# Designs tried in a protein design chat: VHH binders against F-box/kelch-repeat protein At1g67480. Part 24

Target 1, 376 residues: F-box/kelch-repeat protein At1g67480, of Arabidopsis thaliana (Mouse-ear cress) (q9cag8)
Amino acid sequence: MQAFALSGKKRIVNHGMCFSKGNLDLGSRLSENFMDDPLIPGLPDDVAKQCLALVPRARFPSMGSVCKKWRFVVQSKEFITVRRLAGMLEEWLYVLTMNAGGKDNRWEVMDCLGQKLSSLPPMPGPAKTGFKVVVVDGKLLVIAGCCMINGSLVASADVYQYDTCLNSWSRLADLEVARYDFACAEVNGHVYVVGGHGVDGESLSSAEVYDPETCTWTFIESLRRPRWGCFASAFNGKLYVMGGRSNFTIGNSKLLDVYNTQCGSWHGSKNGLTMVTAHVEVGKKLFCIDWKNHRKMSVFNAEDETWEVVALPLSGSSRAGFQFGKLSGKLLLFSSQEETGQCTLLYDPDASPGTQWKTSEIKLSGSCVCSVTITA
Key: E = the ipSAE of ESMFold2; O = the ipSAE of OpenDDE; V2 = 0.75 times the mean of E and O plus 0.25 times the DockQ between their complexes.

## First folded at step 9 (VHH; framework vhh_6fv0_2)

Design e4 (from c47 with S35Y; at its last look DockQ between E and O 0.06; V2 from the best seeds 0.00; counts 0 for: pae E 14.0 > 2, placed apart)
Fold by ESMFold2, look of step 9:
Structure e4 (fold): chain B 376 residues (1-376), chain A 120 residues (1-120)
Amino acid sequence: as target 1 above (376 residues)
Amino acid sequence: QVQLQESGGGLVQPGGSLRLSCAASGFTFSSYAMYWVRQAPEKGLEWVSTISYSGSSTDYKDSVKGRFTVSRDNAKNTLYLQMNSLKPEDAAQYYCARGEDEWYSGFDYRGQGTQVTVSS
């Protein structure tokens, strides 16, 4: 396999003047289309892609540096599909941590065994709070948020994407409405943002959807009432929005707004949950930690829309905050303080009762701000 | 036993003023955020104002901002709502409510209410 060099056809050199060959249709396409070169000399491209799909994920940035065609292939949805069919997908955990001084955030990366792999390049743009992260098409999006400017919170519309295959950040289209403390989730390859606070600190009812194929944000139907400090989860083609506050709503602490992406409309009910400090989706269930009681999880089953409770295995009194991660169908619980002598707990929802909780060897270099899991 | 007792409602002309009071007993008043909510005859329950447990933070429905002022006296266990420039749409049964958390997402107790009627 020719991994370090591409031997191809002779190129037409233009030292400051563009000129055309006689047969412009065939000559122009052949001389300028790097996709005409074989991925691997002597192999059909379909076979070559299957061979490349066997390479460990850690080598993808190196593969993308071989030539333009290899970079195009590594970035493609087809390549991820080929790796899936070959059984070569690798699951990595990405955790945004903040050091003890609270000065810098950085992304740390671990494999499915919890072994440290690397750190991401620094996020572009200013440090922000109230932003949301989401995964779509194997890429990490960091969406909006706010920063403090001269004593005022200023909402952002910026969206940044990290490409895990190329280990690089890029900027995507801005949101139509700058927002922070909003709900965000991915549904069927599209990214939804709902509510939050706007530029003047107002509570928002607006919602937008991002289509990765067109690279655009567009408005969808607004919520019936503004909502901030809320969160979203996706199940069965629907966006479930719950938690949070509104200046126009009292006594609706358990309001659930559900957006059906097929018909494009909202439906409300009282089967939601109040404000939470952490949530995560594992399988078809949503796990939440209530802001008032950190000794239990409230668990939503999307199939029958019922709630249940799971006690956390905490010794004595605990005032530590928590954040979730997930890995291999299991839930990780990161503590914001190390008062228990354990940094990370692991919950297996498929294990027998009484054996579902274990300690994890995963260690973070700072406090967890958020985490995502990306398979590529 | 938690008790909340509203007073100060009545009939007022448009543009007039009223001051509502809510006497609280049976709990540590200074440990709870407090709410004013209202219900008009043909409407559901509507949030009006919130005040933090210390009184240092307040928030208002947009339609009453600049006209209504919420305050509390933790030494007297009393919540107040000063209502100025009253409009016909402000006519409602007004309730004080004890928050179940420090945010205005819900409450666990409310009083019997006091009626505010605006007409000329």
Scores: ipSAE 0.000, ipTM 0.185, lowest interface PAE 14.0, mean pLDDT 79
Fold by OpenDDE, look of step 9:
Structure e4 (fold): chain B 376 residues (1-376), chain A 120 residues (1-120)
Amino acid sequence: as target 1 above (376 residues)
Amino acid sequence: QVQLQESGGGLVQPGGSLRLSCAASGFTFSSYAMYWVRQAPEKGLEWVSTISYSGSSTDYKDSVKGRFTVSRDNAKNTLYLQMNSLKPEDAAQYYCARGEDEWYSGFDYRGQGTQVTVSS
């Protein structure tokens, strides 16, 4: 009685669950409906915007909490334009400070008089170095940088935006290439990132531009040579890249690279500076502190691409490093050294000869890492 | 005085090879990036290659990539250009030049050049 073991091979019919790509379109339709509601009942939206534009900047977060439409308006580029037309623009100084222990970084906000208003919410992400900060459309961007992870330096492509109107951080699109110690500047509403070190510490020649409207980074023409430690400034719709190092030369480069945003091309000259510890644009001039000499500023005029030297009113041998700020068309010099006793210096480029330097009453809670001025 | 003296040029057939040399004097050779540039008849000066001060980094014109190799001996204050698979289009006066910075800044000194002719 041979028991024929019928090995019934159960064909497990793998029903491929066609996960229908459900229409994630539901999120876009809900955003359109609140735009049909009046901004302020009983007023045309244009008039309502004008009314909102008259509100002090310090109240913008509260306005953003009223409704979705108010939030949308307050965070918009258009709102800044309306405020400009109304003569209601306020200039605020944002300063990243580091405590004496180097472990606590905090953004501080000051008004146009240099009075401390508040601290920003903590920025998302890890603490980084070698990042750059830039202002675009009234927003603060903190771009890329590096951090130590498990004993290795790791380059970042992360970009964070702080909305000064809503008092909130958000993450933007990542850079195409993670980098640190690069040049960065805003030109005509676009953010340019140039050079730096990559993920393996390699020098980069690549350059990227961010478009806030499309929320995308795109490559532009690369530098002819990889360049790190450079800084950038914008004048007359052009991007100026100065300082830094390349693998081709000993020491710091004096090359000035200029990117024409209209034609999308670089040209260069030897009329640049070497490495600077600080730089800031005030009006049509670029102010720089040379890394070799902290007792003078180099001032670049972009109109004729010439340099002038301005002596700092410093007494004594102190190798005190400075970081720059700007407020109301004046240059602020913050001490980078922990010595609590150094006063903030103010330079007025429009003042009469011999009267350009003053002491500022602005006091920071720590050493200045970087600063930006935002008008909204 | 800064001096750059090129040598090694000559007549070669297409597909042939030449090795150019440039003897440098009057400056700290090891502190400067060096360039090879060329000028063909009735053409402007054309960049060919760059080598870093240490020799650790090199760059080439696209048309010569894979065929030309730049090198240097800092102990001998000498720059070299190995040219392989030469083409008629490579015929030119070749110059070594001292470059303090990136190509955009140009070079401050150039030699007298050496003639490279490529003919069947």
Scores: ipSAE 0.042, ipTM 0.525, lowest interface PAE 3.4, mean pLDDT 85
ESMFold2 (binder alone), look of step 9: mean pLDDT 82; pTM 0.829

Design e5 (from c47 with G99D S105T; at its last look DockQ between E and O 0.03; V2 from the best seeds 0.00; counts 0 for: pae E 7.1 > 2, placed apart)
Fold by ESMFold2, look of step 9:
Structure e5 (fold): chain B 376 residues (1-376), chain A 120 residues (1-120)
Amino acid sequence: as target 1 above (376 residues)
Amino acid sequence: QVQLQESGGGLVQPGGSLRLSCAASGFTFSSYAMSWVRQAPEKGLEWVSTISYSGSSTDYKDSVKGRFTVSRDNAKNTLYLQMNSLKPEDAAQYYCARDEDEWYTGFDYRGQGTQVTVSS
């Protein structure tokens, strides 16, 4: 790792000094050494930030390489706020795809028009399954999972972060408990992981929360019952955990476990789904495709905890499954059998009945594993 | 009327194999997920396996995973369970059931079931 000299104005060089680690370490050092220099010579810093906010998002990695002060600004929450006020936010779609055989996973990136952008750098570490992805503070987190070692599944506690502004991966603090097939969602800037399977395949009731400001995972109250193969969604400061299995039901669970992040407690009801192949949040609703029947969407309204059904516009005896993407408040449905000529579907939940479905020209290079949308 | 008729049970030695079938009539078979359940003497119902309406997704009780394979033929309205490496613990009356998207344990099995006996 390169050591930086902390005396420079525009250029940091290696003088044999200790290396810096993580964004928190860089942020602390920048507050001590670099803040005396103007961001752009001849401009007040507030004007300079407004000028930088006009730069297209694709150039952010280049901006972050100019100097430590520019890097700090590009990584900051303030910069996103300035870009929002300037009307310069760009929404990009990130899709993890897998070729036949499951050996070559890659992150593909598209703009809001479906135009392909560069791929992400390779994620560190071995390929895993049963991991979860989430977006917090404009950054993509890839959390935990498992891999096969000598015929046995080995749970991971690893957490990796992709910084969209720097186009780079870094490692965050490990989970307290290695897990796979767990539920994960972001609630009010914090990341929650719940349940799953642990190191020896044991079923977990434990849950943890990540605070990006402290860069730590902390246990929260455990579920009353272990839950695995589940998923999570967030609405109005609450974490909704659904699907999978529990020791107290035959087969897949329809229990809905709800964690209120303000009071720190769980409550439950019998109003969840069993298992889904895809889910996505749009507005105040959760859209799901049940694994037992791919010809419909089940739609959960968190305000009254009710379900409704929307039929998919399928023709013939299609056997295609779907995964979700989200762009501009609309759903993208990626078919798992694209070689059969079935196109990507677009669903606008806010359009009038009869006009909600359209086809999309977006094509992926492989099968969709998961997707996120990041605005910067 | 929904009708399910199980067949293919019998007596087998430990480690042996059986293939169960379930003929369905009276409903649109290809629109429903289907399950296998079993009941041993003096025990309650035990879920064994579920298969999605199209057959694209399957799920199994942990104790049978890797040994049992559920499948379906929607053209013949038939559900199958291939049981390999049978153990004495697998001995039970086996039923097929139409599995609707409901949480409670009221599986819809209408036939007499088919008996699987594993001699020790």
Scores: ipSAE 0.018, ipTM 0.467, lowest interface PAE 7.1, mean pLDDT 80
Fold by OpenDDE, look of step 9:
Structure e5 (fold): chain B 376 residues (1-376), chain A 120 residues (1-120)
Amino acid sequence: as target 1 above (376 residues)
Amino acid sequence: QVQLQESGGGLVQPGGSLRLSCAASGFTFSSYAMSWVRQAPEKGLEWVSTISYSGSSTDYKDSVKGRFTVSRDNAKNTLYLQMNSLKPEDAAQYYCARDEDEWYTGFDYRGQGTQVTVSS
């Protein structure tokens, strides 16, 4: 009696649950509905915006907490325009400081008088070097850089934005190419990134532009030669790239590369500056500290592409490194050395000859890494 | 005085090869990037190739990529351009030039040139 064990292979019909891509559209429709509510009940929105524009800048975070519509308005480029028209713009200085131990970096904020207001919230991401900072539409961008991971230098493509109106950090779109020690500047509301070192430490010739409206990075025409350690400035709708090095030449480059944003092309001249330790734009002039001589600054005039030299009012042999700031059309020189005793210098380019230099009462909590001035 | 002397030009058939040389003197050759430039009749000066001071990096005009090779011997103060698969459009006076970050503005020093003719 051979018991034929009919092994009934139960065909488990894997009912492929077609997860219907349900209505992710519900989230986008809810965001449009708050725009129909009046900004301030009983007022037209244009008038309401004008009212909000009269509020001091220090209260913007509080305004952003009132409702979604207020938050939207306060963070908008339009709001800065309304404040401009109202004559309510405030210039604040943001300074990244490093403590004596080099382990604690923080952003400090000062008002137009140089009075310390507060510290920013901690910036997201790892501590980096070789990054650049730029201001666009009243926002602070911290772009790319590198960090040491497991004994290797790792280039970053990360971009972080600080909204000065909301007092908050957000992450933007990554660069197309991770890089450090590159040139960066804002030109006509766009952020340009040029050259630097890539992920393998290779020198880069690539350049990218960020459009805040589309939140995208796109490649532009590359530099003819890879270039790192360069810096950039913007004048009259053009991008100026100076300094740095290439694999082709010994030493620092004096090449000035100029990108015409209208035609999308580079041209160059020999009127560049070599490696600088610091640079800042004040008005129509670019102020630079040469890495070889910290007792003078070089001043570039973009109108005629000429350079002038201005002596620093420094006494003694101190190779004191400086970083720049700007406030109210004046140049600030922050000591990069831990020696607590050096006063911040102020240079007024509009002052009469012989009276341009003053001592500033501005004191930082540490050495200045970088600074930006934001008007909102 | 900076001197650059080109040699190696001549007449070749299309698809042929030439090797240009440039003897440099009057400066520290190993400290400068060097370039080849050319000028065809009734045309402007055009860049062809650049080699770094050390020879570790090279750059080429797109139209010559894969066909031309720039090299240098710093011990001999000599720059070379190997030109393969020559085309009629490559016919020009070829010049050796010292490159002082003059990519966009020209070259400080250039030789007298050597003529390259490409004809069937």
Scores: ipSAE 0.424, ipTM 0.752, lowest interface PAE 1.4, mean pLDDT 86
ESMFold2 (binder alone), look of step 9: mean pLDDT 80; pTM 0.819

## First folded at step 10 (VHH; framework vhh_6fv0_2)

Design g1 (from c47 with S31I A33T Y109S; at its last look DockQ between E and O 0.54; V2 from the best seeds 0.00; counts 0 for: pae E 8.2 > 2)
Fold by ESMFold2, look of step 10:
Structure g1 (fold): chain B 376 residues (1-376), chain A 120 residues (1-120)
Amino acid sequence: as target 1 above (376 residues)
Amino acid sequence: QVQLQESGGGLVQPGGSLRLSCAASGFTFSIYTMSWVRQAPEKGLEWVSTISYSGSSTDYKDSVKGRFTVSRDNAKNTLYLQMNSLKPEDAAQYYCARGEDEWYSGFDSRGQGTQVTVSS
């Protein structure tokens, strides 16, 4: 076996074995001495982490159950980085679906080949609407929303995190302001929420940012005017807020509010869209379906901030819901038609014209509410 | 054709009040956000106040907040600006404008303006 220099203290990797069956119950006894035990006996911890990074993602919940130290490693941001450097990242599609009849929803998970995996555990807390989902550091956040209490919608400030490595939910810090129907996106490892409706249904101009390292929400500069029913996308360190409504705007549409995270300020323009029923980011482009015209999608190019149009290969005037997914740098278009059932299309933005659209074999068990793609 | 006609300007002592009016025609007034803007000599246009199409929401430049009140009467197609506690720095040509403010790509149309002068 070849000896390697290691961070801090040197250990020789004598056997080349990355994983052993030894006594790995040290985390269960809550002892100071057990915290210093090796992750894998006979290996420096840096090498042991590289060995764990070779394990298929589907086994991560089992690995997190071995002991406290393994659980800490599997949950860590560093572990994602180690897997990336090892070429072991796996991309999974997470789709929130609603059963026929619109009563229950649950998260379905698929691998990059479209093969269905186990569903997520139920989301904590009461059923909510108007919440937003975002991915940061390989984890799914479900943020705020509202629920019906005594005939009134009541905004929530709750934030829940799903850890894809442990297949479990936990609660994060609450928002400073409860909100629903707000804009939400991740920019450079931070999560932004903007606008929406508050506890008494009031329209909000406030905005806040979550820092995963401090685990806190703080206010940023407010929008100049309240905005709700909107969405956000991130490009080049900027947060673009589009769609929805403002108290001040009728007949003067296409508002775009842009927050520059380095300057800490907003600026506005008329280079947005009025109403969008579905959107997704792929690379430096934002793909949107306009509520007035379901036969095309509008594509925003973040590099030059221009719009173009791509025709959808849909026939007729079907108006069942449309939602996007993404997988392997391509778009999935989920549609749910009463007369024809579900139809999933795949769009490759890099393919030659005339060959960009294909039928996908992916089939959901219900209507798509939202989707995210998480690589771990 | 959009027409906006301002009136109600004049000479006022510091601390005095004026009420500006803007008569609108040639468009459906009740569905457009309206603004007041002003221009002092050798200065660019400065946004003063905006009111939503229904009149339910208003916004003001910080320096006039609490002193100026924007309102509208959609039945009469008229926009108003009540200016109280006037200061010398408020002296300007005041314009009625259709639109939110210059931040959102400027105003679609504006009137000829009415002069407000604040002296001694």
Scores: ipSAE 0.013, ipTM 0.418, lowest interface PAE 8.2, mean pLDDT 80
Fold by OpenDDE, look of step 10:
Structure g1 (fold): chain B 376 residues (1-376), chain A 120 residues (1-120)
Amino acid sequence: as target 1 above (376 residues)
Amino acid sequence: QVQLQESGGGLVQPGGSLRLSCAASGFTFSIYTMSWVRQAPEKGLEWVSTISYSGSSTDYKDSVKGRFTVSRDNAKNTLYLQMNSLKPEDAAQYYCARGEDEWYSGFDSRGQGTQVTVSS
């Protein structure tokens, strides 16, 4: 019983579809009306945005490369709102580090677990000091500062923006007045810059506000007196400018100026802090490192307007400086000193008394210059 | 104890001039911001002028700008207020005060004052 092995040679007809290399002249006029195209074909744009909002933050640069409309959506403030509603917000810590030689500044990025992510592109412009960093609408702004040119300090009006969604730097409008060692804070989507030193080293009383929608800086009411080295915080839609120095007094002042963004006016308060070396806002609390004693942290509660003092769990020189970070509602204390070997401290304000301080596993590649936390 | 003693007040005609002095003692004068304040009859205490600890910076009430000049001699522990082009509305008891406007630090000490009268 000869089993006829029917060798059915399935002739795979290699239809050589000559995909004619039509020179898709991809030079076609990207129709100026890219906004009229659906974000995702077959979906309403609102639904499409919701779909895109579910993508991990680390993939946003890739999303921005898909098309102009995707790029537009991913970089938008609205997109952050959609992600918030979807419960997809991710908090990342951005830290500017300086190497032991002081010549190499790099932005390090960490996720909420303290894992290092991809590095930022090089920050545009010259190396500066006395600049401020602020977050607005998920973007990092590096504002003004000064650099040493031919033995002289030169104040800058330059403003650079890093889009954390697109992983790209851009230049914004310059400040009206170049300055360094000024106060800066974001209030209700606007960036305020107050005081500092000007181009000739003069103390400034001028204040400016940046509107991201109009991409313009505008002068607001000036401070009552010029001051420098002050810091700013925002609470309840108001701008608080604290500390610093003026020509009127010796040493650091406890001055507090409060700007009402609604009425456009300043008022003074006696409940200010002296100059601090570092500050960070976490929730409704302001954490400050005291200028005189770097082993004391002053904490302002905006709800009851009270101050408390928290001792740092450190021994040694009181002059060892710290910079703050924040991650997941906790404070990170980074050493500002070149000594690479210091552990990052973590303060948990919600922890039981006596257990608030821990060591963090977060390690920086250099000394911390500044940090920001961006949620997107 | 901090002591501030004003002098130089008096009667002057409109358009006239006075120079007020304040002798300070009981503290290191050279490290403090100093101010002049005044109180007219039936009015509250009014800030007039402030001078920095070094004397390098000055501030004035708008109504006295260009007419009044604050100065200090830290070696003599003395604060001065040159008042020119005096007006009837400038008539008040003038006080030397340690500190600056209540906006910032307030005044922690003031003198007994000197009377300035402006009358035709």
Scores: ipSAE 0.589, ipTM 0.824, lowest interface PAE 0.9, mean pLDDT 87
ESMFold2 (binder alone), look of step 10: mean pLDDT 80; pTM 0.816

